# Ledger of designs, part 28: VH-VL binders against Probable Rho-GTPase-activating protein 6 (rga6)

Target 1, 235 residues: Probable Rho-GTPase-activating protein 6 (rga6), of Schizosaccharomyces pombe (o43027r312to546)
Amino acid sequence: TNLCKFTFPTPECAPPSLLLPHIFAQCVHFLSLNALHVPGIFRISGSGPVIKAITEYFYSPPHFWLDETSEIFKRIGFPSYIDIAAVLKRYIMLLPGGLFTHKDILNLLVPLYVDSSRVKVPIDIRNEMAALCFSQIDSYVRFSILCSLLALLHQIATRTQELENGMENTKDSTLMKPEALGIIFGPLLLGNSSTDLSKSCPSGNVNDLMRFETEKARVEAKIVEGLIIHWPEVL
Short names: E, the ipSAE of ESMFold2; O, the ipSAE of OpenDDE; V2, 0.75 times the mean of E and O plus 0.25 times the DockQ between their complexes.

## First folded at step 16 (VH-VL; framework fv_gevokizumab)

Design x5 (from w6 with light chain Y32W; at its last look DockQ between E and O 0.43; V2 from the best seeds 0.00; counts 0 for: pae E 2.6 > 2)
Fold by OpenDDE, look of step 16:
Structure x5 (fold): chain C 235 residues (1-235), chain A 123 residues (1-123), chain B 107 residues (1-107)
Amino acid sequence: as target 1 above (235 residues)
Amino acid sequence: QVQLQESGPGLVKPSQTLSLTCSFSGFSLSTSGVGVGWIRQPSGKGLEWLALIYWDDDKRYNPSLKSRLTISKDTSKNQVSLKITSVTAADTAVYFCARSLVYWDYTGDFDYWGQGTLVTVSS
Amino acid sequence: DIQMTQSTSSLSASVGDRVTITCRASQSISSWLSWYQQKPGKAVKLLIYAASSLQSGVPSRFSGSGSGTDYTLTISSLQQEDFATYFCQQYDSWPLTFGQGTKLEIK
């Protein structure tokens, strides 16, 4: 995997210098600049062939590195913003071991974002604790991926809010609110860190397992939603 | 098949202690993630959660009644007991026991219920 | 404590009707909501958990929706066996609390 040093354009969204896979960096950068307002981004499925084409371009020699991201995608054949977003999802999905290598990361995050009503943790303390959880990521590349992604998601969420504020009378359900993004990325970011589901389900019954998975996904979604909303303060 | 059955005295005098027993089958309270709770329903009123006990003997009580409630378990007998002290007419209700499963966090919904047992507090 | 309010205590409907029952929480409960069916002389039955997930064995005519503070139970086509009392319950926060119930009666 080609890695590149990437500086995110928004200081509040990510550390000034990250080490990202080239494909991930370029996609995130491009979306950050062009696709923050795109309805249904990350929710709408991309084109398989286009996703494949993008992936092959970045992983086939000579591994073109261009300063202008738009030029790269021009060479690929002008993929849609949805397709580019889909590449990011796929990349995360295929990442061995997920982004969080620590098995208990979910357990650490749950009381911060899900049980906030049960455990009154001040917001500042919550953010610091979340940051501490992130510091447990032993791979700088994984950390960079996570930071860049959450930064992007935060930007999207912010743009969504701005659009909604301007549209006083129309709740557009197609806009990607933090909750929607959480539903998508909760399992993607936190799902792979789960230990053997069979051990976590009390009865081992199929129905109970399904319920367990549903609840888990909800918890994951809530956590990521919280991270997206408060991302600038978590960094 | 999961089954729960409540048993109680039917009639209790004011100021006395109400003892209820929940007998269950189809699951074990030794299994991690399993809980059994008590809910009551006064006639014509809504449901009120009373207490919940988990496999690890962790207990949750309704704060409004905590001082009067004691929940316990006998895992070997598949039984959960609830005691309510200093009962009054306000404690007249149908009492239900129900199973709760922990899904990642301590959840408080109930997937299987008993049929309930009526307890009347009267002089 | 989180208060759960079902605005309708009783509802009359006919077989085949679409029925909607609403539940409101005093604060956001983040979809930690379950719906139950209660019939006289029978055990209470869990219908929906996590606001919109159908419990195993429950007919597909039952569905749940909602977020934040407002939730809805829908029966797409009412059957004779569906006449009962329905109530919601939050398990977002302790203590667990229930709605007062909505009795669905035959018109």
Scores: ipSAE 0.407, ipTM 0.769, lowest interface PAE 1.3, mean pLDDT 88
Fold by ESMFold2, look of step 16:
Structure x5 (fold): chain C 235 residues (1-235), chain A 123 residues (1-123), chain B 107 residues (1-107)
Amino acid sequence: as target 1 above (235 residues)
Amino acid sequence: QVQLQESGPGLVKPSQTLSLTCSFSGFSLSTSGVGVGWIRQPSGKGLEWLALIYWDDDKRYNPSLKSRLTISKDTSKNQVSLKITSVTAADTAVYFCARSLVYWDYTGDFDYWGQGTLVTVSS
Amino acid sequence: DIQMTQSTSSLSASVGDRVTITCRASQSISSWLSWYQQKPGKAVKLLIYAASSLQSGVPSRFSGSGSGTDYTLTISSLQQEDFATYFCQQYDSWPLTFGQGTKLEIK
């Protein structure tokens, strides 16, 4: 079987006893332990040949853990942190049907994380409503993928904040803040929405449709940014 | 095609209630996702958002003036009204109404504006 | 309240110049920002939304950029009709707030 029981390395950041595909679990585990500080992680492109080799080699047992003694890495060298991050992104991108099966997931999440939303959710119940939204995920594997990913992204965001607190000038930092991670992961996690355009774009005008699609990416990014920032509170 | 036009009293005495009307064409407040807001600009100053009303009668007010503001709509007449109570000289400004469309259950920018109407508060 | 600051109140420029107008938010607004053009006696015109997206019917010489707290409106080759006052506005959170404006004048 292609699944394994998984405990996130920082157990307070995710539910215990997750169920993950082996390659996803290995990537999350490795990055959580070794790569919270990597400039441009998830933004910078990895090596295509290395990414394909890892994906194909670790699809089936017995190679459960990224380990420099694995036969493939004796031939091609051990992958960079950027390569491993790219494998993780690629896995999410290729999920059949995405992570969420509820067709209107954006409409459920907007009130929770978009401050200018017309529907204001009280701050003190936001976490409970986010948890209810995640109950719409019909697969424990997809739920596990979401939880482990957000735990990792939260750790990266926290480590970035710690490192930048010690810097004299943070404007030129290439470390990944929640805003940047939200931009990258917004479309990957939420971009499969099937929301009816006539309900979300009231005029039906072609230019309003263009703005509707442009604003969708901003909404997706804002939601994921908020999830990353507040992830321990959602648990 | 989309047009908005403000109308108001021009001159109002201190302590009175200022009433403004926005008449618009080319769209309707019966359409889901449509809103109309009010923004003002004192002479030589920047813009200040006052209020928004949406097609479903949801209302938003600038908290700095909220106790004095009332926004309302008449969908059949294509009109939105704003009342400002207990006016002072500080309320002298050009008043604009503008359309705001809701995208993904949010937005707060304005795609079409009226030309504005000057209201002066003076004894 | 998110305060929007346009530190330059007035700019002088000539037709053909490249002009840059800046806007700073008191906290991150995640690119939820619009730019407007105001001319005396005319309706205010939306130019840019979402920090960088060009409103329909706006000439391509206008562009927007920025993220987090720092945003820029650029006019790549200034035209006679572009002499006006320019405002930024955030729509990240209530209440909606505007910059003080930057007046672009003929040099």
Scores: ipSAE 0.388, ipTM 0.743, lowest interface PAE 2.6, mean pLDDT 83
ESMFold2 (binder alone), look of step 16: mean pLDDT 91; pTM 0.940

## First folded at step 17 (VH-VL; framework fv_gevokizumab)

Design a1 (from x1 with light chain Y32W; at its last look DockQ between E and O 0.03; V2 from the best seeds 0.00; counts 0 for: pae O 9.3 > 2, placed apart)
Fold by OpenDDE, look of step 17:
Structure a1 (fold): chain C 235 residues (1-235), chain A 123 residues (1-123), chain B 107 residues (1-107)
Amino acid sequence: as target 1 above (235 residues)
Amino acid sequence: QVQLQESGPGLVKPSQTLSLTCSFSGFSLSTSGVGVGWIRQPSGKGLEWLALIYWDDDKRYNPSLKSRLTISKDTSKNQVSLKITSVTAADTAVYFCAHSLVYWDYTGDFDYWGQGTLVTVSS
Amino acid sequence: DIQMTQSTSSLSASVGDRVTITCRASQSISSWLSWYQQKPGKAVKLLIYAASSLQSGVPSRFSGSGSGTDYTLTISSLQQEDFATYFCQQYDSWPLTFGQGTKLEIK
């Protein structure tokens, strides 16, 4: 996979020099600039054929860039931002080994964001602890992907909040709040991580497993939600 | 044990400045993550957050009252002060100070409260 | 500002009852919600933080649940000392805001 240097459009939300796959970098770039306010972004399914075509395009050298003059658009038309978001989501979903490769990452994050033990950690300590968790990512590419993604999601969340603040009397359920984003990306980012939560499901029966998976998803969602909301402070 | 105690004038005339002091023990406002907030409760009404001061002297105010509020701390004396200018009858309430631990964006709840002090604004 | 609404201002119950108090936020508060107990002449007491975490020293009969905009405080078996006013408070966004309170009275 060909990589490119990437600078996130909002420097305060990411390290200055990231290394990303071209497909991911462009998705992040497009979405960051154009799709922060798009209702249902990452929830609404894109076009399968479009997603496939874009993916295949980037995996077919020498293709590494999409713009309005790209030949692919003659074939499939211009993709929607929903489609681009779907490409990004799919990329993350299919990433071998996930983003968090360390098995204990989830366990380290749970006390920070899903603390049921009545341990309150000061904000500065939490930030440091979170940073330490991310330092366990041994692949700079994965680290870059994670940072870029969280930066993007943070921007979306921030934009959502801004829009809501302007709409004092109208709840727009189509806007992607941090909670919604957490639900979507929690499992995608943390789903492959081993957790001590498995200890809570000793029976192995179907019902207990379902409960376990539900709880796991909840925890993952809450963690990612927290990361999204407070990402600049984690950096 | 964390303890907080509010002190105030009890009675204040309209247009005057209300000064409140919170004295606390069992913690230090030099400790990272610690904050002290003021909350008030008019008779028969709900709680209203007024202000919060942090260990690093950062401050948050209720926007509706920001122009009239000044919160400050004396770490050496374990005291937090609140001033409310241009008081009216609407400022009649029980005033509480409370200990807070800071989360990610400096928002927080209050895990220890004082008993409160009644302040009446009357001519 | 985020408005916190406790739709029930007063609730009557008996000792031993299961009691549920609800709190709704005008927007999602991402589980940044605390529950307080207020008794006359006593300091306000924190019961639940982060929507579902039990404060140290608080009896296990108290529990919190909810997400998004809707949250619930539950007392599994009401005790005599539990008759009080209960408040929810969000700390997701500035300014911090409280519910109007729910007074739990003896039936």
Scores: ipSAE 0.008, ipTM 0.524, lowest interface PAE 9.3, mean pLDDT 87
Fold by ESMFold2, look of step 17:
Structure a1 (fold): chain C 235 residues (1-235), chain A 123 residues (1-123), chain B 107 residues (1-107)
Amino acid sequence: as target 1 above (235 residues)
Amino acid sequence: QVQLQESGPGLVKPSQTLSLTCSFSGFSLSTSGVGVGWIRQPSGKGLEWLALIYWDDDKRYNPSLKSRLTISKDTSKNQVSLKITSVTAADTAVYFCAHSLVYWDYTGDFDYWGQGTLVTVSS
Amino acid sequence: DIQMTQSTSSLSASVGDRVTITCRASQSISSWLSWYQQKPGKAVKLLIYAASSLQSGVPSRFSGSGSGTDYTLTISSLQQEDFATYFCQQYDSWPLTFGQGTKLEIK
């Protein structure tokens, strides 16, 4: 994969000197500068042909540049914000082994972000403990992907709150709140992080195992929601 | 085959201590992840969660009644007990015990309940 | 504490009707919500967990939906055995709290 040194456009939102695949870096950079206000971003499906065309360049990244002069876009047109968001999600989905390789990452993160957890962590050190959990990511590229993504999602959530503060009726809003982003990214970021259900479901009963898997999605969403909300404090 | 059965005194005088016992079968409170809770329902009213005890003796109490509640277990007898001190007419209710499981290190809800036992505080 | 409100205390319906019962939380509970069925002299029965997931052994005419603060239980075609009181319960935060119940009666 063709890597580049990356500084997030709002440098206080992410660690300096990240190391990203250039296609991911281009998408994050473009969205951070241009797309914080886009209704349904990451929720709405992009154009299949556009996404496929860009995805095929994952294997030849030196020829892919995210600007209107790139040869790929003369055939298919320049991608929409929704298309670029879909490419970013697809990159994470196709990442071998996911972002976290530690088997028990959910058990480490649940006490920090799930209020009904039996393990209690003082709120004043929660963010430091989250940062330590992320330092256990054994790939700096995966760590960089996580940091830049959470910085972007935090900016989207912040912009959404600013725009909705000016609205009388937010029930019709299609802007992306942290809760919605958590639902989308929870399974995507954390779904491959634990394979040891016996530690989390000691009974082994089939109906209990099915419920533990159902509840896993809720836990994943809640953790990612909390990370998006509190990201500057974790940083 | 999970079953729970509440037993209690039926009638209690004001200011006394109410003692309730939950006897259960089909599971053990020695099993990791298992808990037993107490819920009550005054006549014609909603349900109120009271307390929960886990296999590792970790305990949770409803904070509105915490100073009056004591939950304990006897794992060898498959029993859980709840005591409520200084009872008043407001404590007249049907009392239920219920089985719960820990999901990803937190407890969700109650999947098996007893039939309930009525306790009346006579004044 | 999260207050759970079932604004309808009693609801009349006929066999075969489609019935909805609502539950509102005082703050977002992120779909960490269960529905229970209570009949006099019977053990309370868990119907739905995680707002929309059907408990094993519960008939498919029962379904749950909702998000944020607003949740519903739907019975698609009411049967005689479905006349009971229905409660919601949140498990997002301690203390665990229940709605006050909605009694479903024969019209």
Scores: ipSAE 0.462, ipTM 0.783, lowest interface PAE 2.7, mean pLDDT 84
ESMFold2 (binder alone), look of step 17: mean pLDDT 91; pTM 0.940

Design a2 (from x1 with heavy chain V102T; at its last look DockQ between E and O 0.04; V2 from the best seeds 0.00; counts 0 for: pae E 8.7 > 2, placed apart)
Fold by OpenDDE, look of step 17:
Structure a2 (fold): chain C 235 residues (1-235), chain A 123 residues (1-123), chain B 107 residues (1-107)
Amino acid sequence: as target 1 above (235 residues)
Amino acid sequence: QVQLQESGPGLVKPSQTLSLTCSFSGFSLSTSGVGVGWIRQPSGKGLEWLALIYWDDDKRYNPSLKSRLTISKDTSKNQVSLKITSVTAADTAVYFCAHSLTYWDYTGDFDYWGQGTLVTVSS
Amino acid sequence: DIQMTQSTSSLSASVGDRVTITCRASQSISSYLSWYQQKPGKAVKLLIYAASSLQSGVPSRFSGSGSGTDYTLTISSLQQEDFATYFCQQYDSWPLTFGQGTKLEIK
């Protein structure tokens, strides 16, 4: 896998040096600069053919970047930011083993972000604990992917908040809030790491399993929502 | 103990500027996470949030009134001020200042309130 | 703006009753909801924050529940001092908005 050094546009939201696959770096870069305010980003489905074409492009050496002169654009046209977002999402979805390699990561994060009772802990404790969880990621590439993604999602969330604060004329109700982003990325980031929750799954019927999976997804969503909101403090 | 006390003119004429002051004790607006907000309640009506100022001087305004609102703080005096320009009868209300604390997330709830001060807009 | 609706403006109950007050948001507010108690001549009191977290010093008979758009304040056993007006407030999105209030009266 060809990797590139990547610097996130907002240094406070990511380590100074990230190591990313080219396809992921390009997606993050484009979205961070251009798509923070795009309604329905990551929620609206992109074009399957476009996603496929872009993916294949990056996996065909020597292609490692996209610009206005890229040959692919002559073939498929310019992708929308929705398409780029979809490429990024698909990459994460298909990543073997997920981003969190530690099987207990979900169990470690649940008490930090899911507890409805705001445990009055010192403000730094939760963030430190979350950081410790991330330190369990053995692969720097996976760590980089996670950091860059959360940074991007944080930016989107922040932009949403800013727009909402200035709502004198904002009729756009389709902006992506942390909750919405959590619903999308919760399962994508944590879905493969849930070993202990499976133990609590009621054994017996398909309905119980479905309920369990629904609840699991909710928990994952809440965790990622929290991470998105507090990401700069976690780093 | 956290205490807040509102002070105002009691009576204001239409088109004038209403100036309110919130004096507080038991906390400092220099403390990270601390905010002070203004909420008003017309007689027989519900509560309306007006503005919020944070320790770092970040400010939030109700968009419906933003053009007429100015919130400011004097940390050394433990005071927060609110100005409302071009007042009308619709601005007649009890005005409250309240303490807000940001713990982990963006918070806009209020855990301590003043007793409120009545402001009547009348000719 | 997010509209907060308390469908019941007034509720009559007796001491010892279980009382439930509902609040609905026009959109999901992700549990960023607080409940307040207002009594004449007294400062507004925070009861519940984050939809279900009990504020310090508030009796345990008060509880909050809900998610998404629908939230509930419950008083398990109503006391004499609990007769007041109760407001919900969302702080999910700007501007902050309150419900219309529910006045709890003695039956």
Scores: ipSAE 0.039, ipTM 0.546, lowest interface PAE 4.6, mean pLDDT 88
Fold by ESMFold2, look of step 17:
Structure a2 (fold): chain C 235 residues (1-235), chain A 123 residues (1-123), chain B 107 residues (1-107)
Amino acid sequence: as target 1 above (235 residues)
Amino acid sequence: QVQLQESGPGLVKPSQTLSLTCSFSGFSLSTSGVGVGWIRQPSGKGLEWLALIYWDDDKRYNPSLKSRLTISKDTSKNQVSLKITSVTAADTAVYFCAHSLTYWDYTGDFDYWGQGTLVTVSS
Amino acid sequence: DIQMTQSTSSLSASVGDRVTITCRASQSISSYLSWYQQKPGKAVKLLIYAASSLQSGVPSRFSGSGSGTDYTLTISSLQQEDFATYFCQQYDSWPLTFGQGTKLEIK
């Protein structure tokens, strides 16, 4: 209900004139401008009470911007980057029906990003096929959420690479690489999509079902990792 | 539950064809995602993947031996066979068959293995 | 082909020790990595799949970790039955490849 027209702060990273929920737009805007460098962003849990307060305030007009002068922040303090990231992640988690409601989207993405060794797809066709997968999203609001999120995650991954190029020992880094972001957002973005059951688990073994779901989550993570890395090529 | 058993000739002369059979129980090769693979281990050495066959007859071979390998299945007999042509002393190894279950990308690991069968190639 | 390297061919340890075994891939394998245990006269046993997930029936003293190219199997308190050879295997890409093995021996 509380939608706004949104242009991603780096216009080349997303389509113009997106349509986003106000809470999502505020979080994406703020993080894109201020938080590309934050260690553990999206991985570290935020404060539950702060997240709840921010969420409730966004749904109760009058509208505000995320800055230190807003009245809510004079009383509760300005939220951390981690808190704002947690609000964004929670919004996606609670989205009714998930981001991809069409059941065959995951099957279209697997050969593009996971098992391309089985099918040789020309490079220009891979990019067009990914764009077609996004056109099957049945809502412009959901499409806008995907585009703005992937633009943000791509910027975080790019900034992480820039910062780590200046480091002697990147194993100490807590910055978020595409693999880490894929692990977090893979199940979150793709977990509600219908799964191609042609790769069935043997019946009668509960541990095989748990392994099936574990491997499904790994595939989802790998797809999202690939989307983050190649986002400019998909646009 | 799941059991696999290898059978083979034990001794093979150089230049002959080595034929191996994996007989299994507790699963079916008619089930989507299920495969049976062959792995070998020369004495005191590491493991080498040879081939894998899936329920839908998709077959994968180690490229280093591909021209010499043939994998096939008989789903109704619960058997998988491997043939290795033109064997040499380098093919002396313990040969294992193993169950694989793939998810989404037709690659996989091996969750249940047979006991192995020794094949010696000698003059 | 993705080469899997276990740089240590043999480790000596005592019962009760914490032991780590390492495995390195020549390129990122995105946690599509399994660990196996091999004892003489026994079938090879899967311990860990997906880099860190414990196979059913495997004791909890075994754990796996790592990402990208670098992976580790840990035995938190070594038992007499754990003296064996341990292999890693990647299943990210064809062909499937194994590490050379690490033999864990009684000190």
Scores: ipSAE 0.011, ipTM 0.578, lowest interface PAE 8.7, mean pLDDT 81
ESMFold2 (binder alone), look of step 17: mean pLDDT 91; pTM 0.936

